# VH-VL binders against q96il0: the designs that were tried, part 272

Target 1, 167 residues: q96il0
Amino acid sequence: APERGAERRDTAPSGVSRFCPPRKSCHDWIGPPDKYSNLRPVHFYIPENESPLEQKLRKLRQETQEWNQQFWANQNLTFSKEKEEFIHSRLKTKGLGLRTESGQKATLNAEEMADFYKEFLSKNFQKHMYYNRDWYKRNFAITFFMGKVALERIWNKLKQKQKKRSN
Key: E = the ipSAE of ESMFold2; O = the ipSAE of OpenDDE; V2 = 0.75 times the mean of E and O plus 0.25 times the DockQ between their complexes.

## First folded at step 9 (VH-VL)

Design A95 (framework fv_ebrasodebart; at its last look DockQ between E and O 0.18; V2 from the best seeds 0.00; counts 0 for: pae E 3.0 > 2, placed apart)
Fold by ESMFold2, look of step 11:
Structure A95 (fold): chain C 167 residues (1-167), chain A 120 residues (1-120), chain B 108 residues (1-108)
Amino acid sequence: as target 1 above (167 residues)
Amino acid sequence: QIQLVQSGAEVKKPGASVKVSCKASGYTFTDYYISWVRQAPGQGLEWMGYISAYEGYTNYAQKLQGRVTMTTDTSTSTAYMELRSLRSDDTAVYYCARDQSYLPKGHDYWGQGTLVTVSS
Amino acid sequence: QAVLTQPPSVSVSPGQTASITCSGDKLGDKFAYWYQQKPGQSPVLVMYEDSERPSGIPERFSASNSGNTATLTISGTQAMDEADYYCQAWRSSTAYVVFGGGTKLTVL
């Protein structure tokens, strides 16, 4: 089930499908998948009484989401480019042209393409390891700020109870 | 002291390439990204891309995609930026800057800059 | 692609308050950063995360970011504050890292 989002519109770059989050929402909202990254964006709720710490947490989560979407959009592009480069290199090594008799792009059989998938997985393993480390560091930082926000809210509740009892 | 020390100025012809180095010291190199930013004479700052301290993970400005390659050597704490197919409008001062992308602290330390002049 | 707009120049008298603006669509939804660049020198980070000041930056520097506008404020402006000032947004996304065009602050 979709999660709740923010009331503001997304400012994504040109060429992206139109997306308009709900105007009035009191909770975070999850939109449809982005066409470039295939990830669903979260639209964060901005309360009227948002503290500076709460604002910092929200912006950190927004920036982490944008970083994650950019990584997967770039990974999709890299896969496509490396696949084409591999096919070109193997066709040239075999002395074949880049196009068939019909003018379509020449390709490789399943056994030859298995070599590409092995090479791609091996080549990009370190990149995915770096991504996973940064992803975990970002999520631990977000969790730490969530704890700080929780403590701030508890402290504010205690201060409010003390004010009521000081009568 | 945290320092980023860049290689010296270079003069290149159109169509050539240039590779600028940036040696980091005074901090754990692998905990940060290195961004590259350039500034044409009398102009503002233009972001070029960044590289994590680890092998192979880069992100380039779309205008430079296909012409730029960023690498690192973690054994020497050195980042490199190579720009190919140079044009006259690539004449600029090229900066490296430290960035901690998982905390929003910005580019807190900058190299001294490397002037690259492209002329026929 | 997002664009950050700054006035080309701002002039203030010594001891007065300087205000440098940076405008961009929904800029208040992103962290904003400010850099100072003196002639012949590299940029120096003077504000980060909208309103945070790095150690070593004088307390007379402050900043805010809301709506479409981030603002760098220098109270008690000194002659040494004369420099170019650049805003930056979207620091966590390399596809969207954008600098403003810069503002020349003149202290006269």
Scores: ipSAE 0.336, ipTM 0.701, lowest interface PAE 3.0, mean pLDDT 82
Fold by OpenDDE, look of step 11:
Structure A95 (fold): chain C 167 residues (1-167), chain A 120 residues (1-120), chain B 108 residues (1-108)
Amino acid sequence: as target 1 above (167 residues)
Amino acid sequence: QIQLVQSGAEVKKPGASVKVSCKASGYTFTDYYISWVRQAPGQGLEWMGYISAYEGYTNYAQKLQGRVTMTTDTSTSTAYMELRSLRSDDTAVYYCARDQSYLPKGHDYWGQGTLVTVSS
Amino acid sequence: QAVLTQPPSVSVSPGQTASITCSGDKLGDKFAYWYQQKPGQSPVLVMYEDSERPSGIPERFSASNSGNTATLTISGTQAMDEADYYCQAWRSSTAYVVFGGGTKLTVL
């Protein structure tokens, strides 16, 4: 059995967006699209009196964002590599060089590329299913904690109003 | 019941390689990452790296880059860790641990550990 | 060097409350995990995501986070709680797992 060489799939470097929001920001900031994932990172505001529940929500949101960034960065890298390999393989099979006579990068036609996309989607179908499942679970959790935080804030406002009426 | 069962103790000479196995059971192997952690005698826990059981993505500690290789066999639900160019300071108990989701989280299940002794 | 800093040892009398701290840069942005390790045994997860307790862990175990410091609290400490405790977090820049140096809890 040929030793399937463990193809060292280089993990995309966890591109921490170097986007730094202004230090005095009192709101969430949206950065430019990440070069690997093409997702816009969100820098979450940290209130001075952040409750434990608010902190947990923030951490969940941040973790989910990082998860999503990593997934798409890796997916895009894999897609790009496999696409390039496919093009090279097909050109070679046709006896064509990687460059045209004009010096341009040789490309495949839309029909040939359709085969690549179909194969790629088929190969990664299960991975996408798992991604979607986890995405829903994470967002459900976030939504749940958003509700809790909202309730906490309402309760705190009511307590403050009662204290002001008693004085 | 979820279990991680590791291979037995190993004695190696300096410059040799060791490969430790970790067989997982009681859960869907491909849904989780496996991390490797070592502990030298009388020392703390040192993270070595992790592997995705499904995608095969790996991330290794910088200190071990070039010497460590992690692999998985989905057909047997087994993770492997190979450490090459062994030195005396590689003497440790090596643990495999299950890690949840696509990000390294807490390790909820651990193997029993594998003692690797490197001696001349 | 461990990026997470723990006290090397903590001593407590039986029935008293033990507190073990873990400090690190940007730990306030990441979830902390805690492990108990007894001599000759594998580590056991005792707290996850800052303050969540796994099934089977006694209620006397709790954890909190304040700023860049995570704290494991053991109320009504028992002799059986004598062990090494490790905090753990995840580093966003490298996706590395990082452990604290460990704290030896002694029940006197």
Scores: ipSAE 0.604, ipTM 0.836, lowest interface PAE 0.9, mean pLDDT 90
Fold by ESMFold2-Fast, scan of step 9:
Order: structure tokens, then sequence, then C-alpha cells
Structure A95 (fold): chain C 167 residues (1-167), chain A 120 residues (1-120), chain B 108 residues (1-108)
């Protein structure tokens, strides 16, 4: 039995379970899809001799991942809510019940749903343009630092070879 | 020149609501989130929440959930923070601060602050 | 939830090195930020992304972030550096922001 004074809430908010990599993983890990964003998180391996540049790249990649997951979690939640509201509103206008004869949620036909999708895409066009702009800028920065890390590693390897050949 | 200019001081009675504005100028408003941070007299900084200018998404501190609403008006580059059901312990200087959306640069520009006093 | 702990006060003599710590569980996995606040003024960002210095901030300011502790270091401390210093972790795009309790730096 756990100590009574143990933390009351040791699970993630929203009840989402996350599978973590083993403590001493030697590689990056890909987790299960997030319930809300539907994106798979990457857990980054931390080398024992991580350079300041490698640390900055890892943190930038982690922050970008969290930003991306938050954006899509919010977008998916908004889509689901507005879709449900649209369906309920249209069914009420038609004088139809919210449930089918089988007890399932009543749905609209493809033509009616196409109206919702057009409206949703139009409404969110600006938001998606700004997301793409930020995604571009973030990936540009990440690529730049990846290049710096690659050059640092090549330089260190060359220094090591020079050392071995001169000794 | 980059500026965040806030509305003037407010005196409110307990139970009232206050709405503070923060007008941004000198930069692209939709490139930044706006955080709201308050500071009670002689106390530290307390984060209240943020709003994404282009997304319209908000996230509020748990303590203020249900009492605070943050909005933006992109046409005027203005952010708003409304706090309802005011209590005496809501007396504080309220700051808006920008936080770049595309890179984690921190809150690099802050408004001048708005003193909200809640008393009988 | 996440809590960042700072010493309430730190005192140093002019010209000496001041160190202000900020402690939090796995803080070194996140970017840390530092703000300076003088009486009656808005906070000013003095360090971002752990160790980067904004334009206009004197080079005597430096910072690090590792494990559970972020540290703001002011070398050759001057009277003008007297202020309250706040650390911050996390950011708006990651759903929340956390500030430390603040440290009053006194230069005597």
Amino acid sequence: as target 1 above (167 residues)
Amino acid sequence: QIQLVQSGAEVKKPGASVKVSCKASGYTFTDYYISWVRQAPGQGLEWMGYISAYEGYTNYAQKLQGRVTMTTDTSTSTAYMELRSLRSDDTAVYYCARDQSYLPKGHDYWGQGTLVTVSS
Amino acid sequence: QAVLTQPPSVSVSPGQTASITCSGDKLGDKFAYWYQQKPGQSPVLVMYEDSERPSGIPERFSASNSGNTATLTISGTQAMDEADYYCQAWRSSTAYVVFGGGTKLTVL
C-alpha cells in the first residue's frame, strides 16, 4: 500500500495515459498518438556529454513539438465542437431527432457535411496560414541548429583523428 | 517603435468586473501571444493566462478559471483581459506582455501596468 | 503543479559576483528566462533561452540551466543591478507559464 501522504494527482490532466521510453534509452523514442492532437510525441535521447549547442537544439525541438501538439489539440477540439453544433442545429431545423432508430447519433448526408467543411475551412483559413508561417520559421531555426550540431560533431571527430595520428 | 500601452487605473467594488486593454504597436500583432501577469502590492509575479493573437486560443491559470476572459481585436491590435467577481485580493498591478509565437524568446516587451484596486 | 523556488534575498558587495538560483523538478529540460524589476517599473527580460542575452543587456549578465537548477550570474555587480529578479520556465505556446517567487538583490 502506498504511503497515504503520496501525491493525490499523479496522472496527466484530461486522463491521457502516456507511455515513456526506458530510463536509459540510447535513441530517440516515439510515443503513442496524443488523444487530442493525434500526433506522436518524440522523446529525445540526452547524450552523457551533451554540448550547449546540442542542448539548445534538443530544447528547441521539444518546445516546437509541444507548440505543434497544442495547436492541433486546440484545432481538433474546435472542429469536433463546431461539427457537433452544426449537426444538432441542422437536425433540429429538419425536425429530426438527435438519435437514429438504432440509438446511434444521427448524422447529416455528405452534401450537407460538405457545407460544414467549406465553412470551417474558410473560417480557419487565416489561422492555418499563420500556423504554416510559424511552422516554416520554426523548422528553419531547427534546420540551422541541426547544421551547426553536425559541423560541431564533424569538427570534434577530426580533432580526435588528428590527436591519434600525431601521438 | 514597439509598444504595449495599457488602459488607466481602475477602482472597483467587490463583486464588480474590470476589463483592461493592451494596445500593441510597432510590430505584427499576429506574430505574438499576449500573456497577462499580475502583481499584488509587495508580492511576486503571477501568471493569469495567455491568448494567441492569430489563433484566438486562450489558456487560463487554474485559480482564475471561470472568472477571467481574454480576447483580442486584430483590427486594432488590442488585447483585453476581463476579470469578474472581483475580491479584495485581486488588488494588483496587471501587466500585458508579448511572447513570440514562432520562437521561444520570452516576454521581451511589457505594458506599463494597470493598477486595479478592489475596495468598499 | 510546477513550482520554481528562488532565495528571497541575495546580498553582494560592489564588484563581486552575485548568483541567483531557481530550482524546479527537471527545470533543465525546459528553457529558463530571467526578468529584472526595479521599483515602480515593468519587468525587463535580461536572459532568455537559458543563456542568451537580449540586445542592451550588459555582458556581465550570464546564466545557465542544468538538472533541477537554473542560475543567473552577475559578475562585477554594480549598484544599478539592485532589483527583484524573477525566473520563468515554460512559455505561452506550451499551455502555461510559471514564475519563481523572486529574489531581491541588494548591493552593499
Scores: ipSAE 0.681, ipTM 0.860, lowest interface PAE 1.0, mean pLDDT 85
OpenDDE, second read of step 10: ipSAE 0.507; ipTM 0.807
ESMFold2 (binder alone), look of step 11: mean pLDDT 89; pTM 0.922

Design A96 (framework fv_ebrasodebart; at its last look DockQ between E and O 0.22; V2 from the best seeds 0.00; counts 0 for: pae E 3.9 > 2, placed apart)
Fold by ESMFold2, look of step 11:
Structure A96 (fold): chain C 167 residues (1-167), chain A 120 residues (1-120), chain B 108 residues (1-108)
Amino acid sequence: as target 1 above (167 residues)
Amino acid sequence: QIQLVQSGAEVKKPGASVKVSCKASGYTFTDYYISWVRQAPGQGLEWMGWITAYEGYTNYAQKLQGRVTMTTDTSTSTAYMELRSLRSDDTAVYYCARDQSYLPKGHDYWGQGTLVTVSS
Amino acid sequence: QAVLTQPPSVSVSPGQTASITCSGDKLGDKFAYWYQQKPGQSPVLVMYEDSERPSGIPERFSASNSGNTATLTISGTQAMDEADYYCQAWRSSTAYVVFGGGTKLTVL
């Protein structure tokens, strides 16, 4: 399984899930692409003695991942379904069957398919803009909670050092 | 300040349809989705579905698939719920409630409820 | 689909601590929410994201969620706290809302 590094970040496209593990915890694990969304899920490590704040951060990241997975799974299914419907509709208009003489699925040429791709992108432009705004708002909230966890861990380390000095 | 105001009570015969409105005010309507929740007399809360105000994307409870339609009108900040093929066990108070679309924080504001009575 | 189970009723004396449970398979993997409903009124959100309290809700309300059980706790219970209480979670992703059956809290 590939390790996360700097190269993984320098080409990230818009709309891809962006979140970072807490620095102090053991590492999360990245799984294979999901069948429907084609996104790699993070399998979150649950440490022994997870603080309440750390638990809330983990749940927030898990919930956001699930939301992202569902958006892309739905978009992929919509694309496939609308492509088939477009092809079927255009073949019917031309008086052609759904299968060729050899029994293979009939399809449209590249020029005809270009109409579908243009229409699909136009129809889904606003949905992707809404998704991007929501994704950034979720990522901001997660980053803010990561900062709170980092401060909690620093404070706990300082308390441990003070305890050893006074005893 | 923030309000969800629903349409008035309705009495219907079995087989009819009902459409309940929910007018929102005092907040950015497109940042929230609207859930519809019903409560039969003496019973608990039953979720019916939700709709996103901006996209109009819906998700309905499986029990109600095919009988319910939810819509919004962003120009009037109003959500609608239509329930078709009414039966006597659809008698309930119908609530609308909001939650954030991007980071749900719970249904913090509810409409006053709309009593729908289905009787012959 | 998913079921959230609550006891039908809980009785408590004034000033004592009330504890209302909500059970569901792996409920601790999701955020839990709590609502109060008084007779003839709309529900009111009293706890969100497992343990967070909305502004305006008294500090005597607290909550937790782990394993299969979320718990709403009301310390120093008052007569005004007498109501029905519902838990809620999001199941199967963020797509579905599930409510518990409700618990009638009686303050004797």
Scores: ipSAE 0.296, ipTM 0.688, lowest interface PAE 3.9, mean pLDDT 82
Fold by ESMFold2-Fast, scan of step 9:
Structure A96 (fold): chain C 167 residues (1-167), chain A 120 residues (1-120), chain B 108 residues (1-108)
Amino acid sequence: as target 1 above (167 residues)
Amino acid sequence: QIQLVQSGAEVKKPGASVKVSCKASGYTFTDYYISWVRQAPGQGLEWMGWITAYEGYTNYAQKLQGRVTMTTDTSTSTAYMELRSLRSDDTAVYYCARDQSYLPKGHDYWGQGTLVTVSS
Amino acid sequence: QAVLTQPPSVSVSPGQTASITCSGDKLGDKFAYWYQQKPGQSPVLVMYEDSERPSGIPERFSASNSGNTATLTISGTQAMDEADYYCQAWRSSTAYVVFGGGTKLTVL
């Protein structure tokens, strides 16, 4: 139906965009990059005979994606805000206005901005370390469930093999 | 032993502010979010927001926009929730609860609750 | 603003199976959680990630989540199970925690 095949863009309260996948998709598919997180969302294919374990894996992957998008949206917002504050502070120190004579927004050169980037990275080093820790823990959990799904599939094949033998 | 211990009951006048504390012990504080959930007399659970313990990222319920502030003090493993411009319909038991930052395990430990009464 | 709908009350006789439902649009695409609350006490997590039990929760508690409905099932219901039960989910479109309105389970 055209209704379910139409693509939509939805914006979360945090400013993270999402889109609606095609109704009859038989594969995972990747959307456009989010404006705030700069990450591409993945929409997961749901098999007709999805096991409870496969469902948990899919939900965990989806929840991890949302967590990751939220983190980077917040980080990018913080970066943009602090960058603007730094530029305004430096321009005031130089006795310059916030606008050029042509009415354009005044900016700092790359050499001057290097001070901001160094300060931002230093200030946020520990925050990024915690992000990496949680990111690895989440991916470890996903890998663990992927292993459980693989074992389930192997066991089901062995069951089929045993049934074939009994015939 | 994992515990979340909240500050004592408060009685406030309309227009005042209240700040509730939640002291965590028995686990690595920075591995968890702290959610704040309130419950008006005879009503259900209402989520107010959460804060990541280490990063200090907050996400607040839209209904409370501009009135609530959540903070943490990692040196004392304590979370705080401040609600401003109190109204009589803010009368509730306020709970803190932890939730893992890396696993979607839900709110496995809750504080004992803090009764905040807003009356004239 | 996202809403999870629960029946306000469910009544069951001791030893019978109680079923408490929680309904929301595409709830089966999210993890559901269940909390038990007795009068004057803090909520207690009884089920997480749709169907997992925390340590210390009896095996008579089970749960499922599919389509638009999550269900908490208590088999062999005992008087001690009498409480208010709340479902919870995280909504992907809002990144907010949402609670159901609660169900009072009465064991008569």
Scores: ipSAE 0.505, ipTM 0.762, lowest interface PAE 1.8, mean pLDDT 83
Fold by OpenDDE, look of step 11:
Structure A96 (fold): chain C 167 residues (1-167), chain A 120 residues (1-120), chain B 108 residues (1-108)
Amino acid sequence: as target 1 above (167 residues)
Amino acid sequence: QIQLVQSGAEVKKPGASVKVSCKASGYTFTDYYISWVRQAPGQGLEWMGWITAYEGYTNYAQKLQGRVTMTTDTSTSTAYMELRSLRSDDTAVYYCARDQSYLPKGHDYWGQGTLVTVSS
Amino acid sequence: QAVLTQPPSVSVSPGQTASITCSGDKLGDKFAYWYQQKPGQSPVLVMYEDSERPSGIPERFSASNSGNTATLTISGTQAMDEADYYCQAWRSSTAYVVFGGGTKLTVL
């Protein structure tokens, strides 16, 4: 039985953008697209007097962003690997080399690639459904906490106005 | 009910390898990460690494790089952890734990642990 | 590697409130998780996402976060709460999981 070579399972791309905004930023920053996920990371501003509720909201937003970054980084990696494997296998079946006579990477035609895309989407359909479900759940939670923070801020403003009227 | 069931205790000599299994049940195995955590006798918890159950992507603790290999078998819903070049200081209880989907967040379910003893 | 720091031990009398702290760099940016471990048993998740309680965990368990310090609070501490407690977080830059050193809670 041929020893199935231990396929070097690639290490997960550490999908967290190393984008660091200026230390003195007083607003949210949007970074360049991440090299793995192709998503633009947001660095959230931290207020000096951040409430526990505001902190929780910020953490939820940050975690959701990281979740999204990691998902798409993994998905893009998987897509790239499977695409390359598909191309190689089809070229081999056709008796073609991986490179043309001009030294360029051999490619498949649009029709052959359409088969790959269809198969890839079909194979990953359930994963995308779960992603969408979780995406909605997370965004719902974030929206809920945004509402709570808004109410807290209104209440704090009202208390400050009352204190100023009493003095 | 969600369960993680690990393989039995192992006794190994220095320089040997050990492979511990963790069979998952009661949930969709491919939707979660599996982390491995060890605990030396009388010591704290030490994270070893995680693996994505579906893709098989891994992230290992720097201290264990080159000596540890994590794998999954989706057909049997089983995770495996192999530790090579065993030393006396590798004597510990080894735990598998379920992580939340797509992030190494918290560990909501744990295996019962596997004692690995490394002795001459 | 940023280490989560816990006190090695905390002692309380029955019915008193126990507080266990966990401090770490950038812990204010990440959720903290808490585990209870009794002798010879696997760790059990007792708090997640700084202050959320899993089903089956008593209401006497609560957690909070202030800046870079997470705190596990056990109100009305019982003899059965004697255990080792570990805080945990993860690092976004490396996706590493990090545990605290653990705190032994003794109920006197």
Scores: ipSAE 0.654, ipTM 0.861, lowest interface PAE 0.9, mean pLDDT 90
OpenDDE, second read of step 10: ipSAE 0.567; ipTM 0.839
ESMFold2 (binder alone), look of step 11: mean pLDDT 91; pTM 0.935

Design A97 (framework fv_ebrasodebart)
Fold by ESMFold2-Fast, scan of step 9:
Structure A97 (fold): chain C 167 residues (1-167), chain A 120 residues (1-120), chain B 108 residues (1-108)
Amino acid sequence: as target 1 above (167 residues)
Amino acid sequence: QIQLVQSGAEVKKPGASVKVSCKASGYTFTDYYISWVRQAPGQGLEWMGWISTYEGYTNYAQKLQGRVTMTTDTSTSTAYMELRSLRSDDTAVYYCARDQSYLPKGHDYWGQGTLVTVSS
Amino acid sequence: QAVLTQPPSVSVSPGQTASITCSGDKLGDKFAYWYQQKPGQSPVLVMYEDSERPSGIPERFSASNSGNTATLTISGTQAMDEADYYCQAWRSSTAYVVFGGGTKLTVL
């Protein structure tokens, strides 16, 4: 037991806290919004004593974040492209130029844009359904692994308490 | 029960196009991505791209950008890979393989491969 | 683009432990996968998510992934294990799947 107590004290929270690199955080941190997806990425801190289960959870969370970033980046690009095409098409139909007399981009009113939004949502309904399905499945998996990690930590604390009690 | 069955071998001249099909059966087609992987004679595996079978979103290897198109027909559970402007170094066995769309479990089922020979 | 590096060949005697490495920048932050390919056949997934074994793959196959290196380990190697082995990772920064160059395992 003295050996285990000394080992824990040497590599315990105080030692871990002191080991934080000057350039890097000892905690997860949130970055600026991605230009294309508009989502803020989370950069995960990797502790020195990460268990295999904790590592799997972190990789799953990271992969899910990257999947989410890619989906919304593509969705936003598609939306922007189709919106521009719709505006251009409607302005041509009205015999209007692409620029106002002040030199700014010509726009459609809210009522006209409602037609675009309706068409875009209708066209992308299936894609959004599958996104939601996959999002639910991914979050279920993450929640499941978070529960496993929590149970692992509880079990390890109980085992360590039993060992300390035994001396 | 789970199978990916590919179209037969093709012989093409340089500059031609080839379109390989991959028919899936035994599972819900839209729950999986389809990757296309090729292997030149005596060489290793080279990833070409993947397609989301539900969304139709594709991602292609940079080397093949502009020459490859991947599509699906969900009504027949079939994926397609078209490679244009064929060169002699496109001679390879072309595989389709599935991976889960919601979790990357690896390519657990592969088609039998389609030999595409590009020669004059 | 960045590639995964494998030794071109590894030789072991029957019954020995074979170790095949796969190296890539920060590979240990990604899931690694391993495929076995015998001549004239399609690849077969033998390990997924770093260290998980698909149903039907013998328990003598195991794997790990840490730092920059993933390792496939075959204990008590048998003649039937002679094949080409490929590692694979999912490359999030480009959404590209990346395969290693392959390792020919010879048992004799």
Scores: ipSAE 0.364, ipTM 0.704, lowest interface PAE 2.6, mean pLDDT 81

